VHH binders against Methionine aminopeptidase (map). Designs and how they scored, part 3

Target 1, 301 residues: Methionine aminopeptidase (map), of Saccharolobus solfataricus (p95963)
Amino acid sequence: MTEDELNKLLLAGKIAAKARDEVSLDVKASAKVLDICEEVESIIIENKAFPSFPCNISINSEAAHYSPTINDEKRIPEGAVVKLDLGAHIDGFISDTAITISLDSRYQRLLDASKTALEAAITNFKAGLSIGEIGRVIEKVIRAQGYKPIRNLGGHLIRRYELHAGVFIPNVYERGLGVIQSDSVYAIEPFATDGGGEVVEGKSITIYSLKNPNIKGLSSRENELIDFIYTRFNYLPFSERWLKEFSTNVDELRNNIKNLVKKGALRGYPILIEIKKGVVSQFEHTVIVKGDSIIVSTKSL

## First folded at step 4 (VHH; framework vhh_7d4b_2)

Design x12F (from g01 with Y108F)
Fold by ESMFold2-Fast, scan of step 4:
Formats: sequence, structure tokens, C-alpha cells
Structure x12F (fold): chain B 301 residues (1-301), chain A 121 residues (1-121)
Amino acid sequence: as target 1 above (301 residues)
Amino acid sequence: QVQLVESGGGVVQPGRSLRLSCAASGFTFSYYDMGWYRQAPGKQRELVASISSSGGSTNYADSVKGRFTISRDNSKNTMYLQMNSLKPEDTAVYYCAAGRYYEWGLSFDYWGQGTQVTVSS
């Protein structure tokens, strides 16, 4: 990792933390999810970065992968438990962070479970440690508070323009996942639930990424859209909301996206729902491992 | 050592059935979501069916919905695909895969070598 690369990672983390902390104060009953995520993304862009993925705003049993659509009218329900998950990048150097806000005091212990698990994971995070031991720490903390960790979600290795670079950081103990490497960037993201401890795919897809730009049999317009996507987002996830410079015809955009997913040019990310419809909490930080120390790039200022 | 081993493929006539099996070893099978992919000549590999780690949720491609059934037995570290009403269009190499729901999609970490299914008259 060069000093220039480290500085970009640190700045991306600071910008994401700023957006998270400021916008989380606007998470209230009846607020439009579109307004919240547009505010997050606006703060990131105003600070000379780009979103590393669309702002996710997941409610109650939704764990991940809801980003508002064009003209989305969805509002935050009374008493909601809301996961706000966002990230920034500078020249592909990525930050990824999340916070849960509860509008219902009865879920405070559920929030504390994942928050305390994240704190414990960070305290134990060091080069040379077995990755599975981080899962052990997370699982112990969450279960001690009477909740289940979500076992099929977890953190991940981050590389330049790669949100998930092939290493999984579990929320439960596992063997065979390798060791934490120095000069590496990881997201650590405990999920806790009062449900079954597993997510399943729902039917809504609001987030996409480029999967294969070289699919044969595409129209000229479809190839133009792929070029637009690659130029602006690389292989990072994007929202249809970010395609307005390409076309203002929403129906055309949605039809093209659906067709490109079907043909394998784009990947769609279905919303992830707790299997028993349990309420989900999540907290997440990006950590940079440098020699014998770690830096939490997304910590509050 | 992680292994996924497919079996049960073969040659059948249209309208017939086959059952594929995938035997897993070397990892904690019950923690992983499992899926069946297929790849036909000249086509991209596609996800046919997936099943959650507990077996409590299943998903199917539209092309196979109502004809194929995915299941798993965590006590035997085995996943199955029951394929009914087979069509020539189902001809492909079928791969089992094990993976996780990463926040940005289901990532399959482990893959089998594949088993051939041919539907012809």
C-alpha cells in the first residue's frame, strides 16, 4: 500500500462517516427513503468522492440491498429499525460503513448486540489472526445478548474497485478462511436478529453491477448503456437513479436493465430478508491493516 | 480439502426425469447456501436453482420453475436437484456450488466439476 493509496482510503472513510453520522439524524418516521439516500450521496459527491455503492436503507426484517428507485415514494414506518449502509470511494479506494437507527426503544438490546460485536471484532483484529476467530468473537457477543448472528452474511476483503475481493469475514466461527493480511482493507459487519439467523433473497432488485461487458447479441443502445456504466461505475454497484445522464425515459431504462440482467451483462442484487422475518440490526466499519496496527477509516470524528 | 462431487447425470428422452446429487466435504456444509448452475454449449453459465443454508428457502430460474425441485440434507452434506418434464433446452453441464450471501450478492466460493445432462430423442 503506498502513502497516496492510504491517504485516499482514509479520506474515503472520513467522507462516508460524515455522511452516515449527519444523515442518520434525519432517519425519522414518515421520512422518504429517497430523500435520505439522496442526501447521503449528495454529501459524498460534495466532498469530492463518489458513492462506492448506492445508499442502502433497509427496514425491520430487510437486512440489505434496498436502495431507493427513481421517484421512490417509500417512507420510514413508525417504530422502524432502519439500517443505513453506505460507502465512498476516491479513485476506486473504497470505504463501507453502516449504522442501525431504531425508532422503537424495545429494540435497543438488538442494536447493542451488533454494535458491541463490531467493537469486540475491531479490538481483536490484527494481521496473522485466523479470520474464523473474528467470527467466534462476533458470535459470542451476539449470542450472549440473547440474539442470533446472521450466519450467511459477513464482512469482506476490499480492493481497488472491488467491494468483495474474495475473502469472507464471518459472523460465526469457521475454520479454513485464512488469516488477516497486513496492507489490506476489510469491512467488518456483524448482523444480529431476533429471527432465525439466516437471510434469503426477496423479489425486489434495486441495485445492479456490471458483470460481463462482452456479451454477444446486444443492441447498439444496450452496448451504449454498458459503456456508460463501465465508464462511470467500473464494476461497482449502481442505482438506476444514477443513470439519468444516459436517459430520462424511466421505462426504457428499466426495460434495458432487466434485459441486460437476463442476458448476464449485469448482476442484480435482490433484497435480503431474514428467513423468519425477524428484525435485523447491523453495524459496520472499514478497517485498514498496516503492519502491527489497524486504522478504522470510517470511525466517527 | 474442499470438494463438491456431482452425480446423477445422463441421457434421457424429453418428458422424463433425472435426479442430480451433490456430495460436499471439507467445509461446514450447513453454513453455506447451495446452488445448481448449468452451462449449455455456446451459452453463459446460469443459476438454475438455489437453496438457503437451512433449507427453508428456495429460488428457481423462470425456465425451470414448476419442473425442478432443489433440496438438501445437512446431516448427509448433500444437495439434490429433482428435474421433471425435461426438455431439449435443459441439455447442459450441471454444476453444484456452495456460497455465501455477501452484502453485494450471493458469491459462490466452491464449485464442483459438473455432470452432463442430455435430453434428446
Scores: ipSAE 0.289, ipTM 0.650, lowest interface PAE 3.5, mean pLDDT 92

Design x12S (from g01 with Y108S)
Fold by ESMFold2-Fast, scan of step 4:
Parts: sequence; C-alpha cells; structure tokens
Structure x12S (fold): chain B 301 residues (1-301), chain A 121 residues (1-121)
Amino acid sequence: as target 1 above (301 residues)
Amino acid sequence: QVQLVESGGGVVQPGRSLRLSCAASGFTFSYYDMGWYRQAPGKQRELVASISSSGGSTNYADSVKGRFTISRDNSKNTMYLQMNSLKPEDTAVYYCAAGRYYEWGLSSDYWGQGTQVTVSS
C-alpha cells in the first residue's frame, strides 16, 4: 500500500463517518427515507468524495439492500429499528460503515449485541490471525447477549473499485477462510437478530452494479447506459437516482435497467430479510491492516 | 482445502430425468447458501436454482420451475438438483456454487468444476 493510497483510504473513511454521524441524528419516526439517503450522499459529494454504494436504509427485519428509489415516499415507522449503511470512495479507495438506530427502547440490548461484537472483533483484528477466529469472537459476544448472529452475512475484503473482493469475514466460527493479510482493507460487520439467524432474498431490487459490460446484441441506448454506468461508477453498486444525468424519463430508466439485468449486463441486489422476520441490528467499520497495526478508518471523530 | 465436486451428469433423451449431486468439503457447509448454475457454449452462465443455508427457502429460474427440484442434506455436506422432463434447451455444463446472497450472480465464494448435461436423441 503506498502513502497516497493510505491517505485516500483514510479520507474516504473520515468522510463516511462524518456523513453517518451527522445524518443518524435525522433518523426519526415519519422521516422520509429518500431525504435521509440524499443527505448522506450530498455530504459525501460536498466533501469531494463519491458514494462507494447507495445509502442503504433497512428497517426492522430488513437486513440490507434497500436504497430509496426516485420519488420514494417511504417513511420511517414509529418504533422502528433502522440500519443506516453507507460508504465513500476517493478514486476507488473505499470506506464502508453502518450504524443501527432504534426508536424503540426494548431493542437496546439487540443493538448492544452487534455493537459490542464489532468492538470485540476490532480489538482482536491483526495480520496473521485466522479469519474464522474473528467469527468466533463475534458469535460469542452476540450469543452471550441472548441473540443470534446472522450466519450468511458478514464482512469482506475491500480492494480498489471492489466492495467485495472475495474474502468473507464471518459472524460465526468457520474454518478454511484464510488469514488476515497485512496491507489489506476489510469491512467488519456483525449482524444480530432475535429471529432465525439467516437472511433470504425479498422481491424488491433497488441497487444494481455492472456485471458484464461486453454483452452483444444490445440496443444503442442500452450500450450508452452501460458506458455511462462504467464511466461514473465502475463496478461499484449504484442507484437509479444517480442516473438523472443520463435520462430524466423514469419509466425509460427502469425499463432499461430491468432489461439489462435480464440480459446479464447488470446485477440486481434483492433486499435481504431475516428468515423468521426477526428484528436485525448491524454495526460496521472499515479497518486498514498496516504491518502490525490496524487503523479504523471510519471511527467517529 | 475447499472443494465442491459435481456428479450425476450425462447424456439423456428428451423427457428423461437426471439427478446432480454436489459434494462439499473444507468449509462449514450448513452456513452457506448453495446454487446450481449452468452455461451452454457461447452463452453466459445463468442461475438455475438456489437454496438457503437451512434449506428453508428455494428459488428457481422461470425456465425450470415445475421441472427441477433443489435440495440439500447438511448432515452429508451435499446439495442435489433433481432434473425432470429434460429438454434440449437444458443442455449445458452445470456448476454448483456456495456463497451468500450479497455476492450472488457474479462469483460466489466457491465454485465446482462443472458436470456436463446433454439432452439429445
């Protein structure tokens, strides 16, 4: 990792933490999810970075992958448990962070479970440690508080313009995942639930990424959209809200996106819902492993 | 070492059945979502069927609904695809994959080597 690369990672982390900490204060009953995520994304852009993925705002049993749509009217319910998951990048050097806000005091222990699991995971995170041992730490902390970790979600290795670079950081003990590498960037993201401890795909898709830009037989307009997406977002996830400069016709955008997903040019990310509809909490930081030390790039000021 | 090993492929006539198996080793099988993908020559790899880590949820491509059944046995670290009423259009190399929903559709955490299914007279 060069000094310039490290500086970009640190700045991306600082900007994401700023957006997270400021906007989390606006997470209240009846607030529009669109307003919350547009505020997150505007803070990131105003600080000279770009979102590394669309702001996710997941409520109650939703664990991940809801980002507001164009003219989204969804509002935060009374008593909601809200996951705010966001990230920034500078020239593809990525940060990824999440916080859970509860509007219902009965879920405080559920929030504490994933929050303290994240703290314990970070304390134990070092080059040369088996990745499965991080899962052991997370699982122990969450189960000790009477909840289940979500076993088919977890943290991940991050590389330039790659949110998930092929290494999984589990929320349960697991063998065969390799060792934590120096000069590497990881997201650590415990999920805790009062449900079954597993997510399944829902029907709603609001987040997309490039899968294959080289598909033949596309219309000229479809190829223009692919080129626009690659130029602006590379292979990072994006929202239909970010395609305004390509077209102001919402129906045209949605039809083109749907068609490109079916043809295999784009990937859609369905919302992830706890299998028993249990409430989900999540906390997440990005950590940079540098020699014998780690740096939490997304820590609060 | 992580391995996914497919078996059960072959050559069959239209209307016949095959059962594919995927034997997993080197990871905690019961923690992973599993799927079957297929790829015909000159075409993209596509998802055929998927099954959640517990087996409590399944998903199928529209082209195979009602004909194929995915299942798993976590005690044997094995996933299955029962393929009934096979059509020439089902001819492809079939791959098993292990991963999580977050990474579905591009490259799952682990992939098998593939097994050929040919439906022809």
Scores: ipSAE 0.160, ipTM 0.570, lowest interface PAE 5.1, mean pLDDT 90

Design x14H (from g01 with Y110H)
Fold by ESMFold2-Fast, scan of step 4:
Structure x14H (fold): chain B 301 residues (1-301), chain A 121 residues (1-121)
Amino acid sequence: as target 1 above (301 residues)
Amino acid sequence: QVQLVESGGGVVQPGRSLRLSCAASGFTFSYYDMGWYRQAPGKQRELVASISSSGGSTNYADSVKGRFTISRDNSKNTMYLQMNSLKPEDTAVYYCAAGRYYEWGLSYDHWGQGTQVTVSS
């Protein structure tokens, strides 16, 4: 990692934290999820970065992977527990962060569980430590507060233009995951629930990424869309909302996306839902490991 | 060291049944979602069936719904695929995979060596 690369990672983190902290104040009953995520994405862009993925806004038992669609009318319910998950990049140098906002005071301990688990994980995070030990720390903190960690969600290694780069940071103790490396960037993201401690895929897909740009047998229009996607987003996740310059015909866009997923050119990300429909809380920071230093690029201002 | 070992493949006539097993070692099996993938000659690898870490949720490819059943026994660190009413188009190498959800994706980070299933008259 060069100093220029580090500076881009730090700036991406600062911009994401700014968007998170400002927009979280607008998370309230009856607010449109579309308005919230468009505000997040606008703050990132006006600060000279790009979203590293579409703003996620996941409610109650939804853990991840809902981003608002074109003309989305979904509103935040009364008493909702809302996960706001967002990130920024500068030239592919990525930040990733999340907070939970509760509109129901009965869930404050559930929020505290994942928040304090994240704090404990960061305190223990260092080069040379077994990755499974971070999972042990997270699990102990969450279970001590009477909740379950979500076992099949966790943090991940981040690389340039790669949101998940093949190393998993668990929320429970696990052997065989390797050691934390210096000169590396990680997302640490505890999930806590009053449910079963596991997510399953739902049917709704609102987020996509480029999987294979070199599929044969595509139409001219399909190839144009692939080129547009690669040029604008590389292999990072994107929303249909970001394709308006390619086509203003929503039905055409949705049909093209569906066909490209079927043909293996695009990947879709189904929403993730707690297996017993338990309420989910999540907090997340991006951590840069640089020699003996641990830098939380997305820390609250 | 992490290992997934498939067994139960073979040659069968159309309409018959096979049961595949996947024995896991070297990791905490009960924490992983498990899946069966297959790859036929000249085709890309495709997901056949998946099962959540607790066994509480299963998913199947449309081509095998109603014919195949996935199950797991966490006390034995083993996953199974019961394949009924086999068709020639089920001929493939079948792979056991263990995976987790990552933010922005489910990645299968452990793979077996595969077991051949041939359905022919």
Scores: ipSAE 0.261, ipTM 0.628, lowest interface PAE 3.6, mean pLDDT 92

Design x14V (from g01 with Y110V)
Fold by ESMFold2-Fast, scan of step 4:
Structure x14V (fold): chain B 301 residues (1-301), chain A 121 residues (1-121)
Amino acid sequence: as target 1 above (301 residues)
Amino acid sequence: QVQLVESGGGVVQPGRSLRLSCAASGFTFSYYDMGWYRQAPGKQRELVASISSSGGSTNYADSVKGRFTISRDNSKNTMYLQMNSLKPEDTAVYYCAAGRYYEWGLSYDVWGQGTQVTVSS
């Protein structure tokens, strides 16, 4: 990791933390999910970064992967438990962070469970430690509060223009995951629930990424859309809301996206829902491992 | 040693059934989502069926929906694919895969060696 690369990672972290902390104050009953996420993304862009993925607002039993669509009318329900998940990048140097906001005081312990698990995980995070031991710490803290960790979700290694770079940070103890590396960037993201402790895919898909730009047999228009996506977003996740410069015809955009997913050029990310419809809490920070130093790039200022 | 080993492939006539098995070792099987992929010569690899870590949720490709059933037994560290009403177009190498949900989707990072299924008369 160079000094310039580290500086970009730190700045991306500060910008994401700023957007998270400012916009979380606007999470309230009846607020439009679209307005919340457009405010997050606007703050990131105004600070000369780009969203590393579309702002997610996941409510109650939704754990992840709801981003508002074009002209989305969805509103925050009364008493909702809301996961606000966002990130920024500068030249592909990525930050990723999340908090849970509860509009129902009865869920405060559920929020505390994932929040204190994140704090404990960071305290124990160091180069050379088995990744599975971080999962052990997270599981112990969440279960001590009377909740279940979500077993099939976890944190991940981050690389330049790779939000998810193939190393999994579990929320339960697991062997064989390797060791934490120096000069590496990780997202640590405990999920706690009063449900079954597992997510399943729902039917809604609102987030996409480029999977294979070299699919043969595409129309000229489909190839133009792929080139647009690669130029603007690389392989990072994107929202249909970010394709307005390519086409203002919503039906054209949606048909092209659906066809490109079907042909294997794009990946769609279904909404993730707790298997028993339990309420889910999540907290997340990006952690930079540089020699003996552990730097939380997304900490509040 | 982390491994997935497929078995149950073979040559079968159209309209018949086969049951594939995938035996897992070296990791905590019950924590992983599992899937069956297939690849015919000259074609892209496709996801045939997937099953959540608990077995509580399943998904199928349109081409096999209603004919194939995926299941798992976490106590035996084994996943199954029951293939009914087999067609010549089902001829492929079938791969067992294990994966986890990450921030941005399910990643299959453990793969078996594959088992050949041939549907011909």
Scores: ipSAE 0.328, ipTM 0.672, lowest interface PAE 3.5, mean pLDDT 92

Design x2R (from g01 with A98R)
Fold by ESMFold2-Fast, scan of step 4:
Order: structure tokens, then C-alpha cells, then sequence
Structure x2R (fold): chain B 301 residues (1-301), chain A 121 residues (1-121)
């Protein structure tokens, strides 16, 4: 990793932390999810970065993958447990972070479980350690609080313009995942639940990424949309809200997106829901490993 | 290292049944979602069935709903596909696949070598 690359990673982390910490204060009953995520994304852009993926707002048993749609009317329910998940990039150097806000005091211990697990994971994070040992630490902390970690979600290696660079950081002990490498960037993201401890795909899809830009049999308009997507977002996830410059016709956009997913040009990311409809908490930081140093790029200032 | 080994393929007449098995090793099987893909000559590989890590949730392609049943035995590190009412259109190489959730969804990162299923009269 060069000094310039490190500086971009640090700045992307600082901008994401700023957006997270400022906008989390606006997560209240009756607030529009659209307003919350547009505020996150505007703070990132105003600070000369771009969102590395659309702001996610996942409520109660939703663990991940809800981003508001164009003209979204969804509001935060009374007593909601809300995961705010966001990231920034500068020239493809990515940060990724999440916080859970509870509007129901009964869930404070559930929030503490994933938050303390993240802190413990970071404390134990070092080059040369087996990745599965981080999962052991996370699992122990969450279970000690009386909750289950979500087994089929976890953190990941990050590379330039790659949110998932082929290495999984588990929330439970697992063998064969390799060793934490120096000169590398990881997202660490414990999920805790009062449910069954795994997620399943729901029906809603609000987040997409480019999968194959070279599909045959596309219309001229569909090819123009693919070119627009690649130019603006590369292979990073995007929201339909970010396609308004391409078309102001919402029905046209949605039909084109649906067809491109069906044809395999785009990947859709279904909402992830806890298998028993248990409430989910999540906290997440991006960690840079440089020699013997562990730098939390997304820590609060 | 990850190994996925399919068995149970063969040649059957339309309307008959086959049961495919996938033996997994080299990873903690009970932590992974699993799936069955198939590929016919000249066609792209398609996901026909998937099962969550606990076995508590299953999903099927529309073409096989009501005919195929996916299951798993975590104590044996084995996944199954029960294929009933087989049609000539089901003729394909069937692949066992390991699914991994990242933050951004389920991705299949390992496949077995495949087992041939031929439905002919």
C-alpha cells in the first residue's frame, strides 16, 4: 500500500464516519428513510467523496440490503431497531461502516452485544492471526450477552473498487479461512440477533451492481444504461435513485433494471431477513492492517 | 481445501425420479448455504434450488417447483436433491455449489465437478 493510497483510505473512512455520526442523530420514529439516506449520501458527496454503495436502512428483523427507492414513502416505525449502513470511496479506495440505533430501550443489550463484539474483534485483529479466531472472539462475546451471532453474514476483505475481495471474516469460529494479511483492508461487522442466527433472502430488491456488461441481445437503450452505470459506479452497488440523470421516467428505469437483472447484466441484492424474524443489531468498522499497525479508518472523531 | 463431490446421476425415463447427493469436505458445512446448479449444452448455468445453512429455508427455480426437493444433513456434511416427475428438459449436468453470504448477498464460490442427468425415452 502506498502513502497516497493509505491517505485516500483514511479520508474515505473519516468522511463515512462523519456522515454516519451526524445522520444517526436524525433516526427517529416517523422520519422518512429516503430523507435519512439522501442526507448520508449528500454529506459524502459534499466532502469530495462518493458513496461506495447506497445507504442501507434495515429495520428490526431486516439485517441488510434495504436502500430507499425513488419517492420512497417508508418511515421509521415507533420502537424500531434501525441499522444504518454506509460507505464512501475516493478513487475506489473504500470505507464501509454501520451503526445500530434503537428507539426501544428493551433492545439495548442486543445493541451492546454486536458493538462489544466489534470492539473485541478489533482488539484481537493482527497480521498473522487465523481469520477464524476473529469469528471465535465475536461469537463468544455475542453469546455471553444471551444472543446469537448471525452465522451466514460477516465481514470481508476490501480492495480498490471491490467491496468483497474474496476473503470472509466470520461471526462464528470457522476453519480454513486463511490468515489476516498485512497491507490489507477489512470490514469487520458482527451481527447479533434474538432469533435463529441466520438470514434468508426476502422478496424486495432495491440495490444492484453491474455483473456482465457484455450480454448479447440488449436494446440500444439498455446498452446506454449499462455504459452509464459502468462509468459512474464501476462494479460497485448502486441505487435506482442514482440513475435520475439517465432518465426521469421512473417506470422506464425500473423496467430496464428488471430486464437487465433477468438477462444477467445486473446483479440484484435481495433484502436479508433473520430466519425467525428476530431483531438484528450490527456494528461495523473498516480496519487497515499496515505492518504491526491496526488503523480503524471509520472510528468516530 | 474445499471439496464438493456429486453422485446419483444417471439415465431415466420421463416421469421417473433420481436423488442426487453432494458430499462436502474441507470447510464447516453447517455454516454455509448450499445450492444445486444445472447446465445443459449450449445454455448458461442456472440455480435450480438452494438451502440455508440450518436447512430452515429453501428456494426453487420456477421450472422445478413442486417436483424437486432440496435437503441437507449437517451431521453427514451432505446435501441432497430429490428430483421427481423428471422431464426431458431436466437433462443437464447438475453441480453442487457452496454459497457464502457477504454483506452484499449470497454468492456461490465453489462448485463440484458435476453429475450427468439424462431424461430420455
Amino acid sequence: as target 1 above (301 residues)
Amino acid sequence: QVQLVESGGGVVQPGRSLRLSCAASGFTFSYYDMGWYRQAPGKQRELVASISSSGGSTNYADSVKGRFTISRDNSKNTMYLQMNSLKPEDTAVYYCARGRYYEWGLSYDYWGQGTQVTVSS
Scores: ipSAE 0.092, ipTM 0.525, lowest interface PAE 5.0, mean pLDDT 91

Design x2T (from g01 with A98T)
Fold by ESMFold2-Fast, scan of step 4:
Structure x2T (fold): chain B 301 residues (1-301), chain A 121 residues (1-121)
Amino acid sequence: as target 1 above (301 residues)
Amino acid sequence: QVQLVESGGGVVQPGRSLRLSCAASGFTFSYYDMGWYRQAPGKQRELVASISSSGGSTNYADSVKGRFTISRDNSKNTMYLQMNSLKPEDTAVYYCATGRYYEWGLSYDYWGQGTQVTVSS
């Protein structure tokens, strides 16, 4: 990792934290999820970065992977527990962070469970430590509060233009996951629930990424869309909302996206829902390991 | 370190049944979602069925719903695909895969070598 690369990671973290902390104040009953995520994304762009993925707003038993669609009319319900999950990048140097906001005071303990688990994980995070031991710490903290960690979700290694670079940071104890490495960037993201402790895929898909730009037999228009996507987003996740410059025809966009997913050019990310419809809380930071230093790039200022 | 070994493929006549098995080693099987994929000659690899880490949730491709059943035995580190009422269009190499959910969906990290299923007279 060079000093220039570190500076970009730190700035991406600062910008994401700013957007998270400012926009979280607008998470209220009746607020449009579209307005919230467009505010997040506009703050990131105004600060000379780009979203590393579309702003996610996940409500109650939804754990991840809902981003508002074009003209989305969804509103935050009364008493909702809302996960606001966002990230920024500068030249592919990525930050990733999440906060849970509860509009119902009965869920404060559930929020505290994942928040304190994140704090404990960061305190114990160091190069050379077994990754599974971070899962042990997270699991212990969440279970002590009377909740379950979500076992099939976790944090991940981040690389330039790669949100998930193939190393998993568990929310439960697990052997054989390797060791935390120096000169590396990780997302640490405990999930706690009053449900079963596992997510399943739902029906809705609102987020996509480029999977294979070299599929044969595509139409001219399909190839133009792939070129547009690669130029703007690389292999990072994107929303249909970000394709308005390519086409203002929503039906055309949705048909093209569906066809490209079917042909294997694009990947869709189904919404993730707690298996027993339990309420989910999540907190997340991006952590930079540089030598013997642990730097939380997404911490509040 | 991680190994997935498929078995149970073969040649059968239309309307018959096969049961595929996937034996897993080198990881904590009960923590991972599992899936069966297939690839027919000249076609892309496609998801056939998936099962959550606990076995509490299953998903199926529309083409196999009502005919195929996915299951797992976490005590034996094994996943199964029961294939009933087989059709010629089910002819493919079948692969088992294991993956994890990250924030951005299920990533299949490891794949078996595949087992051939041929449905013909």
Scores: ipSAE 0.153, ipTM 0.564, lowest interface PAE 4.3, mean pLDDT 91

Design x3D (from g01 with G99D)
Fold by ESMFold2-Fast, scan of step 4:
Structure x3D (fold): chain B 301 residues (1-301), chain A 121 residues (1-121)
Amino acid sequence: as target 1 above (301 residues)
Amino acid sequence: QVQLVESGGGVVQPGRSLRLSCAASGFTFSYYDMGWYRQAPGKQRELVASISSSGGSTNYADSVKGRFTISRDNSKNTMYLQMNSLKPEDTAVYYCAADRYYEWGLSYDYWGQGTQVTVSS
């Protein structure tokens, strides 16, 4: 890792933390999810970065993968437990962070479970440690507070323009995942629930990424859309909301996206829902491992 | 070391049956969703069948539905594919795959080396 690369990672982390901390104050009953995520994304852009993926805003039993759609009318319910998950990048150097906000004091222990698990995981994080031992730490903390970790979600290795670079950081003890490497960037993201401890895919898809830009048999317009996506977002996840410069016709955009997913040019990411519809909490930081140093790039100011 | 080892492939006549096994080691098998993929010469790799970590949910490609059955035994760290009424078009290398990660990429993270199934004629 060069000093220039490290500086970009640190700046991306600061910008994401700023957006997270400022916009979390606006998470209130009746607030539009669209307004919240547009504010997150505008802060990132105003600070001369780009979102590394669309702002996710997941409510109650939703764990991940809801980003507001064009003209989205969804509002935060009273008493909601809300996961705000966002990230920034500078020239592909990525940050990824999340917090949970509860509008119902009955869920404070559930929030504390994933928050303290994140803190414990970071404290134990070091080059040369077996990755499964981080899962052991997370699982112990969450279970000690009377909740279940979500076993089929977890953190991940991050590389330039690769949000998930093929290494999994578990939320439960697991063998065979390798060791934490120096000169590497990881997201650590404990999920806790009062449900079954597993997510399943729902039917709603609001987030997409390029899968294969070289599919044959596409129309001229479809190829123009693929080129637009690649030049703006590379292989990073994107929202239909970010395609307004390509077309203002929402029905045309949605039909083109659906067809490109069907043809294998795009990947869709279904919403992830707790298997027993339990309430989910999540906290997440990006950590940079540089020699013996662990740097939390997304920490609050 | 993480390993997925396929066995049970071979050469059979149309209409016969084979049972493939996938033995897993070096990871916590019971936490992984598992699947069988296949790749025939000149074709892309395709999903044949998948099974959830608990075994409570299964999914099948339309071409094999009603003929193939996927199952798993978490106590033995093994997944199976029972293949009945085999057809020449089932000829392919069959790959065992394991995945428990649902965010962003639903690609399988651990792959076996593959086992050849040939349905003659």
Scores: ipSAE 0.121, ipTM 0.525, lowest interface PAE 4.6, mean pLDDT 91

Design x3E (from g01 with G99E)
Fold by ESMFold2-Fast, scan of step 4:
Structure x3E (fold): chain B 301 residues (1-301), chain A 121 residues (1-121)
Amino acid sequence: as target 1 above (301 residues)
Amino acid sequence: QVQLVESGGGVVQPGRSLRLSCAASGFTFSYYDMGWYRQAPGKQRELVASISSSGGSTNYADSVKGRFTISRDNSKNTMYLQMNSLKPEDTAVYYCAAERYYEWGLSYDYWGQGTQVTVSS
């Protein structure tokens, strides 16, 4: 990577960490999920970056993939365990980070399990190390605390305008995943649960991305929406909330999105829920590997 | 390191059956969703059938539904495709693939080299 590329990655990390740490203080019972995520996204934009994906707020057994919808009325429940997952980009140079906030002190050990696993993973992260060994470290730490890692979720390689660039960082020991590369960017994201240790897809879809912009047989309005999406978001995930400038008719927007998903132009991301409805905790940092240096771009300052 | 090896292809007459196998090595097979894809001359590769990591869920292309059955044996690191009532239109190279679910729907994909199935009289 160039010095300019590194500087953009570092700045994207700093901005995401700022938004995460500042907005986490507003995660309270009765707070609207919409207000929290709009605050995250506003801080990112105010600091001259863009969200790399819509702010996710996942509650209790929800692990990932809930972003608030237009006029969303959902509120944080009393005693909730809340995952706040967000990221920023500058010219496609991406950061990705998450923390868990518990409004119930009984879950502190569950939070400590994934947090300590993240710290151990980062400590062991080195160019040339087998990726499966990071999964071994994460699994050992989480299981030692009496919880299960979520085996079908994990971290990932990040590339410019590619949030998930085809390399998986597991939360359990696994063979055949390759080695950590120098001059590369990774998200490391342990998930711990008191449930079964696996997620399943739910019914709700609130996050989308471009899958194929060259589908034939689209109407002129559908092609206009595809062009709008590509221009604003590239192939990064987006929320219906970010399409207000294209149309103020919510029902029209939702019908267009549904049809484009059916036609294969857009991908929808179903909410991910722990298989036994166990409570889920998650912590996540973006890590830059540069020679022998490991730089945590999303660390608190 | 990672390897998917297809077997069981061949030349058969219409109405006959074939059973394809895909032997996996070098990765933790039981964590991966598996699928069979095929590619006929001059066409794009298409999904034929898929099976979840546990074996609890299966999906089929409309053209093969009711004729083909996908299965897996995690203890043997092997996936199968039972192909019944074969038609000339089923003639293609058949590929096995392994996919791992990630957040955001991105999967880490492994592909086999393919096995030829020819249905002709």
Scores: ipSAE 0.151, ipTM 0.507, lowest interface PAE 4.4, mean pLDDT 92

Design x3P (from g01 with G99P)
Fold by ESMFold2-Fast, scan of step 4:
Structure x3P (fold): chain B 301 residues (1-301), chain A 121 residues (1-121)
Amino acid sequence: as target 1 above (301 residues)
Amino acid sequence: QVQLVESGGGVVQPGRSLRLSCAASGFTFSYYDMGWYRQAPGKQRELVASISSSGGSTNYADSVKGRFTISRDNSKNTMYLQMNSLKPEDTAVYYCAAPRYYEWGLSYDYWGQGTQVTVSS
C-alpha cells in the first residue's frame, strides 16, 4: 500500500464516520428514509468523496440491502430498530461502516451484543490470525448476551473499486477462510438477532451494480446507460436515485434497469430479511491492516 | 455447519440418463434458492440449473435446456438434477451450491465436494 493510497483510505473513513455520526441523530419516528439517505450522501459529496454504495436503512427484521427509491415515501416506524449502513470512496479507495439506532429501549441489549462483538473482533484483529478465529470471537460475545449471530452474513476484504474482494469475515467460527493479510483492508460487521440467526432474500430490489458491461444485443439506449453507470460508479453498487442525470423518466429508468438485470448486465441485491422475522442489530467498521498495527478508519472523531 | 453432499454421478454412455442428489444440512434449506454448477478440467465453473426456495421457479443454462430437470424435496432437505440425453460435453464434476449472503459481496456459495459425471463410450 502506498502513502497516497493509505491517505485516501483514511480520508474516506473519516468522511463516512462524519456522515454516519451526524445523520444518525436524525433517525427518529416519522422521519423519511429518503431524507436520511440523501443527507448521508450529500455530506459525503460535500466533503469531496463519493458514496461507495447507496445509503442503506434497514428496519427491524431487515438486515441489509434497502436503499430508498426515487420519491420514496417510507417513514421510520415508532419503536423501530434501524440499521444505518453507508460508505465513502476516494478514487475507489473504500470505507464501509454501520450503526444501529433503537427507538425502543427494550432492544438496547441486542444493540450492545453486536457493538461489543465488533469491539472484541477489532481488538483481536491482526495479520497472521486465522479469519475463522474472528468469527469465534464474534459468536462468543453475541451468544453471551443471549442472542444469535447471523451466520450467513459477515465482513469482507475490500480492494480498490471492489467492495467485496473474495474473502469473507464470518460471525461464527468457520474453517478454510485463510489468514488476515498485512497491507489489506477489511470490513468487520457483526450482526445479532433475537430470531433464527440466518437471512433470506426478500422480494424488494433497490440496489444494483454493473456485472457485465460487454453483453451483446443491447439497444443503443441500454449501452448508453451501461456507459453512464461504468463511468460514474465503476463496479460499485448504485441506486436508481443516482441515475437522474441520465434520465428524469422514472418508468424508463426502471424498465431499463429491470431488462439489464434480466440480460445479465447488472446485478440486483435483494433485501435481506431475518429468517424468523427477528429483530437485527449491526455495527461495522473498516480496518486497515498495516504491518503489525490496525487502523480503524471509520472510528468516531 | 452448512454441509452439502452430492451423489449419483458415474460413467455413462452418450444418450443415457443420470440423477444427481444433494443432501443439505446445517441451514434452513426450504428458505434458500439452490443451484447446480459443473466444472470440467481446465474450465471455469458454470451454473447449470437453479431452483427457487418453493420449487415453483427454475432456470437452466442454454446448453442443458430441455435435457436437464432440477427439483427439490424440502421435507427431505434434498435437491435433485435429472440429466437426460447426456452428451460427452456434459462430462464434469457437478457441485451442489447454496448462496451465502454478505453485504455487497460477490457470489460466495456453500459448495459440496462434488460428484463426477463422465459421458463416454
Scores: ipSAE 0.126, ipTM 0.510, lowest interface PAE 3.7, mean pLDDT 91

